# VH-VL binders against q89xp2, part 2

Target 1, 226 residues: q89xp2
Amino acid sequence: MTSPCKHGDRPPGRHDLVFVSPAGWRAMLDARDDLAADSLLARWPKMRWPTIRRRALPHEATGVALGLPLPPSAGKKRVALLVEIDHVASVARPPSLQQARAYAPRNWWPTLDRLDGLALRHSVDARVYGSLAWQSLTGLDYVTGRSDLDVLFEFRSETDIDRFVADVAAIETSAPMRLDGELMSADGAAVNWREVHGGASELLVKSIERVVLLDRHQFISGATGS

## First folded at step 1 (VH-VL)

Design g09 (framework fv_gimsilumab)
Fold by ESMFold2-Fast, scan of step 1:
Structure g09 (fold): chain C 226 residues (1-226), chain A 121 residues (1-121), chain B 107 residues (1-107)
Amino acid sequence: as target 1 above (226 residues)
Amino acid sequence: EVQLVESGGGLVQPGGSLRLSCAASGFTFSSYAMHWLRQVPGKGPVWVSRISSDGSSTTYADSVRGRFTISRDNANNTLFLQMNSLRADDTALYFCARDFGEYDYWYFDLWGQGTPVTVSS
Amino acid sequence: EIVLTQSPVTLSVSPGERVTLSCRASQSVSSDLAWYQQKLGQGPRLLIYGASTRATDIPARFSGSGSETEFTLTISSLQSEDFAVYYCQQYDNWPLTFGQGTKLEIK
């Protein structure tokens, strides 16, 4: 289970799980007949399942922009939601590799175990997002034979980023799936790990508020996300 | 100033080629997926092509597949449409427009003013 | 291909009137429907997305409703600047498609 944080304790960051209050769900379902008619979406508030924070779009009303991916059996549709800030009940981190392991295909277990050990050695907090995360959160079938394993690697100032991404690449060579994911600094700025491993001098760095090109040194030193 | 400006339209004979450009300014171009749409006077817009924010994925309407190529230059904030083997029914005003590249956001909050393409003998 | 049919094709109205425009889809598009306003010589302007959510800086007199196959755009009190062509667009499935338009003209 992820550890929820109260809304006032920390604003949602990339891939953070956002729990909407019962009043917030009622307001959203009342405003959108299509969502209320969907039996799976009607179950969402009953099961107390989360949504995910997304970057607010320029034309959206002031509020908290959220996303909800439906499983492949429901058409693999991604639902965009917008909620008033007072309707955010709590925020939680994405599931850890350990939490997600039990919901993963058995042939993914060695890769998950190797990544967990790698993260420990490099002072990295490794979490899952994407298909495996949603399968672990809901118990619904999100993971397919074509699914990637999506991992969020939150590094610390002592982490050797170049060594870490080289080790991630080595683990992927024996993995039964494509290993995708993001490196995230303490301030919430993230970059695809493959861009770092590929030796790019400038990285496309994403945060909840912006996307910028930054020199590798600027990203690693923490001069990002502001 | 958030803006899209199309250029490169003109008069061309059937079988000819044109390259359209769309210059983006005032926003982070590389964060958005981009589209080309076309419209004949008195009719609704018709979707032509989409390119993902990083340029890795492209999609085309059946009527232009194999003849048109969408591409982008994120370093110079420019979107392109290479149009080959042009037909009379490709005659239209061509617009570029942006989408947000994530979730089911395939609607357009920003459009250009359009560049006219006329295919006739 | 999902076909969107708008009605009426042309509507002659006076300022101050309440106007309702219809858009019907050949199959369900859930709430993945947007409305645009287009004036002569200009590109379309986004009014509504998600069937009912008003875009930034769009006046409160514009509202959208509906789901599945039946959608409406309402202008509660028509202003002189509202005389334009209005288009609906679905984004539930590819290819993305637009209606043929409803033209609002001065009575």
Scores: ipSAE 0.011, ipTM 0.470, lowest interface PAE 9.1, mean pLDDT 84

Design g10 (framework fv_gimsilumab)
Fold by ESMFold2-Fast, scan of step 1:
Structure g10 (fold): chain C 226 residues (1-226), chain A 118 residues (1-118), chain B 107 residues (1-107)
Amino acid sequence: as target 1 above (226 residues)
Amino acid sequence: EVQLVESGGGLVQPGGSLRLSCAASGFTFSSYAMHWLRQVPGKGPVWVSRISSDGSSTTYADSVRGRFTISRDNANNTLFLQMNSLRADDTALYFCARDLEWDYFDYWGQGTPVTVSS
Amino acid sequence: EIVLTQSPVTLSVSPGERVTLSCRASQSVSSDLAWYQQKLGQGPRLLIYGASTRATDIPARFSGSGSETEFTLTISSLQSEDFAVYYCQQYDNWPLTFGQGTKLEIK
């Protein structure tokens, strides 16, 4: 997608939160009987809960393609939405580790605290996505006893990537959950931190637009997204 | 080059057991969820089981729940399927497959045949 | 479980022809649909995911379209190596399910 980020001074990234206006929700519910009939979806605009960007299909090029993750109890994994650009009210970054901590299982707190400190030391901006993020945003039960902790690590040019991922791996060895996560470059492209830690020469790099295999050097040097 | 190589199939009597293995190479195995699928000649694939990248979470098709166990050894890049109490309708070619992102599969093995017959 | 029905079951065509394969879901799967090609003695090969996104190294002649319950795989100019069985798969709901397949054969 080439849609602008209206409320940010940085490019849109993976897992960014998109808030749809009341007019946008009315337009979507009026156009789609399946959404209007769903009691949980009817609550979304009332509770002012966000959506996330997804990769646009070719016929969706003129709109903003969005996804809405559903809690496990819903059965269906997610809902695909499409809105006009003028129906995007605001855009926000995913919740910080500190914000999400209050909604996490208490036994996850030491790991969250260690990750927060690690990110600060390495000039990394750490945020949560996935189950914990959505539980913190909605108060709904997204996190289960089998859930991963999903962390987005946006690194800067001064970040020592190899040292950072080694320290992440060390934290995971004592964690009560699997620590999943993505390293994200300034241009918004991301790769799973384990691929970097494992020394793979080619990385599976994900962006809002595409999934591509890139040489490790290309990703770390910031050649992604262009 | 990404490779998945299944082994461990064979002929077994009803009620018997088999352990399938899938040797992975050419990618960071511990970063990917993995699945087992099976296929009868002339029919479409049937999903059997999924395991998360660290092995902490597993999911099974209803028809195999309680009889099959999926596991993985990330240190040796190997995926396993322990099959117990085998039935005639478990007869199929068994594939391991790599989960690209949301439970669709960018790489599959060649399959290992399992025949359950008296 | 979600049932995927593919049509036609078999299609006899000549190289160079435009081919259209359909996949219909018993309930909405959003855009969570993938297409695979399978040749004799081989595992399936991913062609399309997310209903319309071509997988890495898949030729431009393959394209996908559709959403919700109706999906189409199109091969714009059939090549000799395209004679195979094609399967659709939904990943919107557990359990994951596949269609019964469409076989492309030489006319």
Scores: ipSAE 0.009, ipTM 0.504, lowest interface PAE 9.6, mean pLDDT 85

Design g11 (framework fv_gimsilumab)
Fold by ESMFold2-Fast, scan of step 1:
Structure g11 (fold): chain C 226 residues (1-226), chain A 119 residues (1-119), chain B 107 residues (1-107)
Amino acid sequence: as target 1 above (226 residues)
Amino acid sequence: EVQLVESGGGLVQPGGSLRLSCAASGFTFSSYAMHWLRQVPGKGPVWVSRISSDGSSTTYADSVRGRFTISRDNANNTLFLQMNSLRADDTALYFCARDSPYYEYMDVWGQGTPVTVSS
Amino acid sequence: EIVLTQSPVTLSVSPGERVTLSCRASQSVSSDLAWYQQKLGQGPRLLIYGASTRATDIPARFSGSGSETEFTLTISSLQSEDFAVYYCQQYDNWPLTFGQGTKLEIK
């Protein structure tokens, strides 16, 4: 976590890590026999492992909707959790490429190093999410031979988006895995980098709350059409 | 390799000002929150200040609040500490350190730059 | 603020010995405790975080244990390069605080 306060420096965005308080975990385990019976979920609060935000269903409007992905060995299930806002202890950004590197397959290291250097050159904040992120956070085996490398690229106003995605595509041609990932504007709206690289005039932009179609220029300028 | 190099320390008089710099290399600087810490010889480290990865949020120890300002230049991979109204008890070796992405422990530290506040 | 008290303050040991260092918190810090090694003229080096998780490239002879207010760092077979000062740090609450250190000296 980047701050030991409930909301950190900002509200939780896409792929942000949400830490549930000990009281919140006790409340959830006491209320749900299915969660209490799962030995891995019993370890989660003891290890202080995070959860992630998910889009709330209509009947979940009064709480914070969270997801907890289990490793493939535990059935590849995503556990849906709902907590009161008071049970959110802290929020942190997803792991950096450098933090995740130590947990990645060694043949992924050149790709991670190239992406880290590229992000630095383009004023991009690059983070991992998905299987590699969870493997680095828990030490459990999430990454398989079929896993994508999932990267979140938060760009700045000075970022040359077109050059950046062209360089990401070039790095992928030598990668041992598929590079999946999102470009994120400062306001938290994200789009798949391949869609931008493909030259689409309208982009499918995702946020925690919704999915919308935006003009390419609107996305780059940071407008989400709230 | 990951490296942090502090500079800007020196001898200053009480009430004076000094600006410390920390040059980062070997990692994506803009992805990490950063800390300043200080240490008097023979004593443990004392946390001074933290800045978020994008520079939008700062936190200070009570003893330096209102006198010190932490800032960063992500384009040039540099962290700064502007120290104003210096006191004798600010005398210490000053370290910059990289914040852990999981919690507020420091996974990489520099070697430190000495600051002496004396008449 | 949370006060961390380390013991012993100084320990004289020989290579090959098992050493145990303690860190006690004035109030619960859960498992939010890190251990650092500092050699003369150098900045601290992270050894352990989350009370028991070894940092990258830290030798297996270093291990951490404990929770709440009582924490231990163990070096199972002391090597010549391990003579240093060791500090604990809590990150459960602001401000971040460190112990006063335990110095390992050669006998």
Scores: ipSAE 0.000, ipTM 0.409, lowest interface PAE 16.6, mean pLDDT 84

Design g12 (framework fv_gimsilumab)
Fold by ESMFold2-Fast, scan of step 1:
Structure g12 (fold): chain C 226 residues (1-226), chain A 118 residues (1-118), chain B 107 residues (1-107)
Amino acid sequence: as target 1 above (226 residues)
Amino acid sequence: EVQLVESGGGLVQPGGSLRLSCAASGFTFSSYAMHWLRQVPGKGPVWVSRISSDGSSTTYADSVRGRFTISRDNANNTLFLQMNSLRADDTALYFCARDWGEYYFDYWGQGTPVTVSS
Amino acid sequence: EIVLTQSPVTLSVSPGERVTLSCRASQSVSSDLAWYQQKLGQGPRLLIYGASTRATDIPARFSGSGSETEFTLTISSLQSEDFAVYYCQQYDNWPLTFGQGTKLEIK
């Protein structure tokens, strides 16, 4: 029912980080021979690295559904995990642009700095997810020459969405990588920023609970029905 | 065992109409969004239309908007596609498919062929 | 709209071989990618969703990997019943789109 988060934390959002307790890791490894045999997964609890929330399948309704993305060297697969709520030690937001910057390729730095300034101007909270996020969280090599920069843009009521995505597109014009990511409302629902920039009248909006097709105006006005 | 069975396809003249049906069994039909997709032999599937679980929301591909109408009868576990003003490029095998809310399709029917003759 | 390009278009293989199929997206679809198998005269069957999660009752020889724009479906130790057409589908962006397919045929 209740996440072990601080009072006043926002609703659960896409890409939120979940730290599993030592007892939770023991329970998972004891139940799954495939996980226990994986030397990289054995390292996860020792290093205190997080997992991410994923949408639960119908048969997973009684637990917390989690995903653990493996680096390219291990096949770039996502390991599906299920834990009891009392095995969730803490929940955190994805790394900020500033936190991830030190782990990024140096030629990405100007783009990260431009995005940080843009987010500040538009009252947007910008965080990284995907390859750069996992590289910054673990120190393992997730970022490759083909990697996109994935940014989560949590907008506020005062944010001019049309102007914001136009400015993101302008920054991408000079970027050394593809700049992808999601616009996220305060209720944790997200949509790919490119879909919004492309002028689509209908948007495929994703949350921890579900995926819904919404009119663009409904998403921006916050009429998503959380 | 989940089953979806399409019917109502056939040969029709350009400008004509057809009504496709999809009979669902083996699951709680009213809990799922349903889609129609079509496929030309040798090509990949193309999405056509979606209806929400309660029937309150419908969406259409640009190529069929204004000509096709998706509907459902939850009491009788049946999905429909009313096709009006048919064109030669509507010729395809039409599938119904189930969506648990993720917009990928865990079950499909076998398809019903629609041929719009010139 | 997002274009999905599959490669190879056709692949002639023998039972027992390891087969790798690719799907490339014109822009990032995160991990919102599904793989389907379609046999002659049948509707598609879901194999993989979320890029790497096997659907219910799908044999362990099928595995998916990748994220963002580059995805792979692998069939280890190909069986005779695996000769079919395989399609990828993205569900990250509207409208929903499918690849053109990869046909596996007997050598």
Scores: ipSAE 0.012, ipTM 0.672, lowest interface PAE 8.0, mean pLDDT 87

Design g13 (framework fv_gimsilumab)
Fold by ESMFold2-Fast, scan of step 1:
Structure g13 (fold): chain C 226 residues (1-226), chain A 120 residues (1-120), chain B 107 residues (1-107)
Amino acid sequence: as target 1 above (226 residues)
Amino acid sequence: EVQLVESGGGLVQPGGSLRLSCAASGFTFSNYWMHWLRQVPGKGPVWVSRINTDGSSTTYADSVRGRFTISRDNANNTLFLQMNSLRADDTALYFCARGEDYGDYVFDYWGQGTPVTVSS
Amino acid sequence: EIVLTQSPVTLSVSPGERVTLSCRASQSISSNLAWYQQKLGQGPRLLIYGASTRATDIPARFSGSGSETEFTLTISSLQSEDFAVYYCQQYGSSPYTFGQGTKLEIK
């Protein structure tokens, strides 16, 4: 169900999926004995499972910094990877709520359906990240009885953000899990939806490159994603 | 029965332009990354340009960047290379090739090539 | 750029002989190496990729080995249709370069 997005020269956004070419995987595994010894990592390129972009450390300025979350059975470890830009085969958006539903625990289905309907009404593009996303992408067991449902809500200028987050909070009231997630502007700047619902005058806004404290009005007006 | 047939080569003056075409058949063209490579007689091939499955991502060798444009028409199974500001060192046999692996620069099928000569 | 050096430049052999062609990279490319066969008037044909994986419909007499900087293509029993130029190509890092070729000709 997940379709690759345009690769182009635009860097991946928050929670976007990065698919590494086989040559890129061979280069990474060859450079790292610890990764080459991991049986799950050996399976990753064969199954063509994605990675996720992370903020680059200073020594990683010349490459694409990537992360790979391992499932709880493998110690819930996040593997840090670095790949040349030419070894990025494609980029895709995180799975939609509808795509992830088939891999979710059945008791999560009503919440996913309510969120999908809410997103449609408010001109919001809702996608999953975190445990449910990785479970839907790999078929491996990432979701546990303690897992949150992590949702990325990309809003538009016409979205009534205050109404939307109030409705999200109402849905969480009857949900069998904690509903975590981010509101993201078209420019890729994100803030935790719960912080917006709480009425804070200043928001901790996150992008792929930085974290900054901004006025609520600045975030809503779209001035934060520059 | 994969077939790639190049056309559009010829003799052109320095500074001139040519548009190369590659007609693909025998496979689902829209599922593959496509490449242009060139070769001078007696030398190994040189990679020129790459385009992804839907045409949204392109890459170029440093020597042709800004002068050449790769594009594709998936409805008609055709790959193009628009060549502008041609120089004498662009003289070569130009090959269309299909990408073997997911995003890698491995070329599993090639055409027979179309000759381009840049000379006054 | 990574330079690939092939040896020998020309090899004169008879059908039935075992042929070994070498390719050396100026820097490590892991196993990101492909081998191609090119006959007169034709585009190259992919033989091996990932240093040792045989491409679709390539006869079992062709095999590849090596890693890092040293690579070998072997033809276990040369057939008359195997007389051609053979190129190695690295795809480990840009720019993606080919060797100068080894010409295989009749003794």
Scores: ipSAE 0.027, ipTM 0.635, lowest interface PAE 7.4, mean pLDDT 87

Design g14 (framework fv_gimsilumab)
Fold by ESMFold2-Fast, scan of step 1:
Structure g14 (fold): chain C 226 residues (1-226), chain A 121 residues (1-121), chain B 107 residues (1-107)
Amino acid sequence: as target 1 above (226 residues)
Amino acid sequence: EVQLVESGGGLVQPGGSLRLSCAASGFTFSNYWMHWLRQVPGKGPVWVSRINTDGSSTTYADSVRGRFTISRDNANNTLFLQMNSLRADDTALYFCARGTYLEWDSYFDYWGQGTPVTVSS
Amino acid sequence: EIVLTQSPVTLSVSPGERVTLSCRASQSISSNLAWYQQKLGQGPRLLIYGASTRATDIPARFSGSGSETEFTLTISSLQSEDFAVYYCQQYGSSPYTFGQGTKLEIK
């Protein structure tokens, strides 16, 4: 769905899609009886479906920590995987709003179109993650009547963040679903857009490495630093 | 294909009223913000008014606020502009246009051919 | 609010020439700029939006570039049907505003 990057182009960031090589899948399945016994997981490498980057646990320092979300029909489990870096075949950005649109419920289309236009207007790179992303990548049923639309908004220095989140809030008022999502700076630090819109003085900022509480001004200025 | 057809323009005296209509076809009218713009021959277009998808939100250029009223009939795919207290400087070709971003701040992907409004003494 | 200034106001060119039209904004509008073509007796036709995205069914010879306050529309090889007035429009802030136009004339 998204154009993959070759290994070495860029390390995986938040919500990035990681494609594991056939050799990497074989190593994982051989090491884990629980994975090998799952029919959907056995199908995963055959279909060339991706995994997603996650924060590593303390004991996972030397590998690439990955997650694989199973659809609700398979128990809505998130499978934790660990692969050697040389078993990462490629990395891709999460699907764009346009790529995911065809797999979304039709009543979501006006909201997706509004967000796509808003993102272009504010110099924001908007992508989907969560249930809609996985439905668009696999064709499996991840989206339910309770699902949020999860959007990753990567903003630029020229982005008027306060105006942008006010416009996101306005779009949500007429949306058929809850609009969840993250504002992400160029250095990969992310915060829930609703927290920024609410005027909180301190924000819970998430990165691939950690979660920290930052001053609003510090996050907006892009100075997560060090 | 998308079509927008304006009508209702004409010659009117200062202080008079006109009601413009725009008939839309070829798309789901209720999914789009709609706009009225006007243009004096030889000059660039000037935005006049916008209306959201269900008609619950309207906005006007300062020069027409309080005198013009934008409305829409989604059942019949029609956009309206009621113009009251017309002035000589309202003389222009009036266009309806479709807002592409489905929201208040947009560009216009389709326009009609325009309907002329002349306010003479 | 935002004033758009186009240059040149008129340009005399021959078919086959590369044409460059400029649009400057009085304050930053990011990439929120559209370009339109208007022929005599017709409504405007959208060419470019988001500063650089070509609209549906617009020929590849039309391209847009720029950001912030400086924008350009380029026609790589002018065709006879391209003689028209070209307008830029910003949608970074309400009210939407248009430039005064650039008229392309036959040399």
Scores: ipSAE 0.000, ipTM 0.393, lowest interface PAE 22.6, mean pLDDT 83

Design g15 (framework fv_gimsilumab)
Fold by ESMFold2-Fast, scan of step 1:
Structure g15 (fold): chain C 226 residues (1-226), chain A 125 residues (1-125), chain B 107 residues (1-107)
Amino acid sequence: as target 1 above (226 residues)
Amino acid sequence: EVQLVESGGGLVQPGGSLRLSCAASGFTFSNYWMHWLRQVPGKGPVWVSRINTDGSSTTYADSVRGRFTISRDNANNTLFLQMNSLRADDTALYFCARDTEYYYGSGSYDAFDIWGQGTPVTVSS
Amino acid sequence: EIVLTQSPVTLSVSPGERVTLSCRASQSISSNLAWYQQKLGQGPRLLIYGASTRATDIPARFSGSGSETEFTLTISSLQSEDFAVYYCQQYGSSPYTFGQGTKLEIK
């Protein structure tokens, strides 16, 4: 399971899990009949399942904008939620590869094991997000025969990024699923690993606050603490 | 109602300049990232440029970098595209569009949820 | 850059028919695909994002599916107002790119 952090220990970042307090859930469900009428969503607080941060809409400037994906059996919809900051109970990082493995299809296990070993060798902290993450967090069926394996690779200053993404590509060659994911610097800036592997001179870098095109060298050098 | 209205297009000779404007209404303009896209009739749209909420970060397609400048005036809910050193292949209908980046993390999207009607730009000799 | 190829380029259909439009990416984009409807003299209207999530106020007859390189937009029972050009757009890799479009014509 993902270990929750105490509220205020670390602000929510990209892909981070946000746990809403019981009081926060009560306030949301009481204010919105549409949410209260959804039997699965009404049980979300009872099961202590997380939400995830999203960009705030204009009318949401004074709150914390959150969301959660419903599983395919419930229409695979994204549910938008808004809570006051005081109702954020804790924040946690996405599940590790090891935590998610127990919930993954058995034919994904060799790929997960190879990625875990690769991350260790390259000083990368590998975590899952997307369908497998939600399946591991809730026990509900999110992963389908068409699902990607979505991995967040948080690299360190000692990481040889070019060699790392080449090795990721090699692992995907024999994988039973598409391996999607992001390379993330310590500052929270992220880029799709395929874009780096493809040799693009400029990278589309995303963070919680913005999206920019950065020269490949700027992204890699900045992340290494030069 | 949420609306974007482009203006400023016209005829210009190669090497000339034009400044396009996009007037936003019906939403809090300063809370959204904004884009310029262009389209030649019979073809799909082509992304041109992006600007963040306060104008501190801008991004351009390779074909226009160094020639075009995107900017915004949040006090007057207006987006601009300054186009310099125009070429024949810049001829297109130019749209402004609002970013639909509603959800980040595992559900992040970079689509365009509101568009204007477009303003035509013709670069010819 | 990722190239999106749509098929068919033109489709002649009658109201009430089930319509399926295809979009193929030259390399994998996961589920990072949006669909748009464009009518003459107007800017595009967002229908679907994330390959399968319906945008606000879009009728239930529109649905999206697919992943990786193969995507489809389905209109379960075509209405008269649905005759338009449809475009797919990817945001899985920079730069953002669009397909060439599929035109739905009456009859």
Scores: ipSAE 0.000, ipTM 0.477, lowest interface PAE 11.4, mean pLDDT 83

Design g16 (framework fv_gimsilumab)
Fold by ESMFold2-Fast, scan of step 1:
Structure g16 (fold): chain C 226 residues (1-226), chain A 120 residues (1-120), chain B 107 residues (1-107)
Amino acid sequence: as target 1 above (226 residues)
Amino acid sequence: EVQLVESGGGLVQPGGSLRLSCAASGFTFSNYWMHWLRQVPGKGPVWVSRINTDGSSTTYADSVRGRFTISRDNANNTLFLQMNSLRADDTALYFCARGYRYGSYYFDYWGQGTPVTVSS
Amino acid sequence: EIVLTQSPVTLSVSPGERVTLSCRASQSISSNLAWYQQKLGQGPRLLIYGASTRATDIPARFSGSGSETEFTLTISSLQSEDFAVYYCQQYGSSPYTFGQGTKLEIK
């Protein structure tokens, strides 16, 4: 739900991190023997590691639906959690490129630096999600030799989106990994950057609430009007 | 050991110029964003300028834009600040600082500072 | 620009005491706040970043907490080497701004 978000200047975004209170963790672990038996999950609240929002199922409408991705060594599965809104301690944006760089393979550093400079020039707020984000948040090994770099690009009204995605594509040509990610408007709607770069007139736009097909102009206009 | 050593400060008349240098050692200089900050005695630091890893992107505080130029020499691990058209309110201790890992957001290592006094 | 207000301006304390320093932001900065220690004649030293993460080689007695607009730096048992000026700095948006500082002095 949007209610747990404490940020007054923007709605809750995709890939936002949710920190569950100690009482919330206790309630979840007490209610589910399968979770309580997992040694990694027992460590999660002690280390104050976050969870991530997921789309709620119909029977979960009264709670906050969360996911917790386990590292590859633990089966690379996502644990589905449900907490009451009062058990959300805080909400944060996913790690910035700068925060995540410290935990990235050294051969990714030139690509991360180029993306950081590009984002600054285009008034884009660039953040990581996926494997690199979880590695930077936990210190656990999530990134493998086959991992993509997943980046969330939040653009502003002054952003030249066509030029920006063309420059992202140019950076990828020299990258040691596949550069995946989403272009996100200020109101929280997101689309895969490659779909925008491909010149599609109709985009598959994702939000916390739903997935819809929108004309390119509608998506861009929504960002400037938010 | 990470070390940043500033030099080039001094006394200069209004309208004059100074070139500050920062010698970096103990880390791979070309992997980090670098910054200049300044501080008046008894007050908090004020950010002045930043430069990215290869020097292709620079940003300045509004108060110095058009007068100061930040640059770097990665081959010699040196950061520079060229200061032109100096004013009395540019008087401060000038610090070279490293962005955390490459960050343009906070500073994990600072030099000891080099004093700049603009006075007649 | 985002203005950071630190309180108190000066705090007189004795070694061994628990000290709490406050930093308030004029707008929400999430957890994008760092704390620095500055001693006379020296450049600032990074203590905390991300509101609560200790920097490399910083003693465990230093801890940070808070989010949004209200932040605190706590020194659980003040040592003689901790008498200094402490600054908070936000990096939630450019330009990056610092608070006016809190001076810890001997009681």
Scores: ipSAE 0.000, ipTM 0.407, lowest interface PAE 18.9, mean pLDDT 83

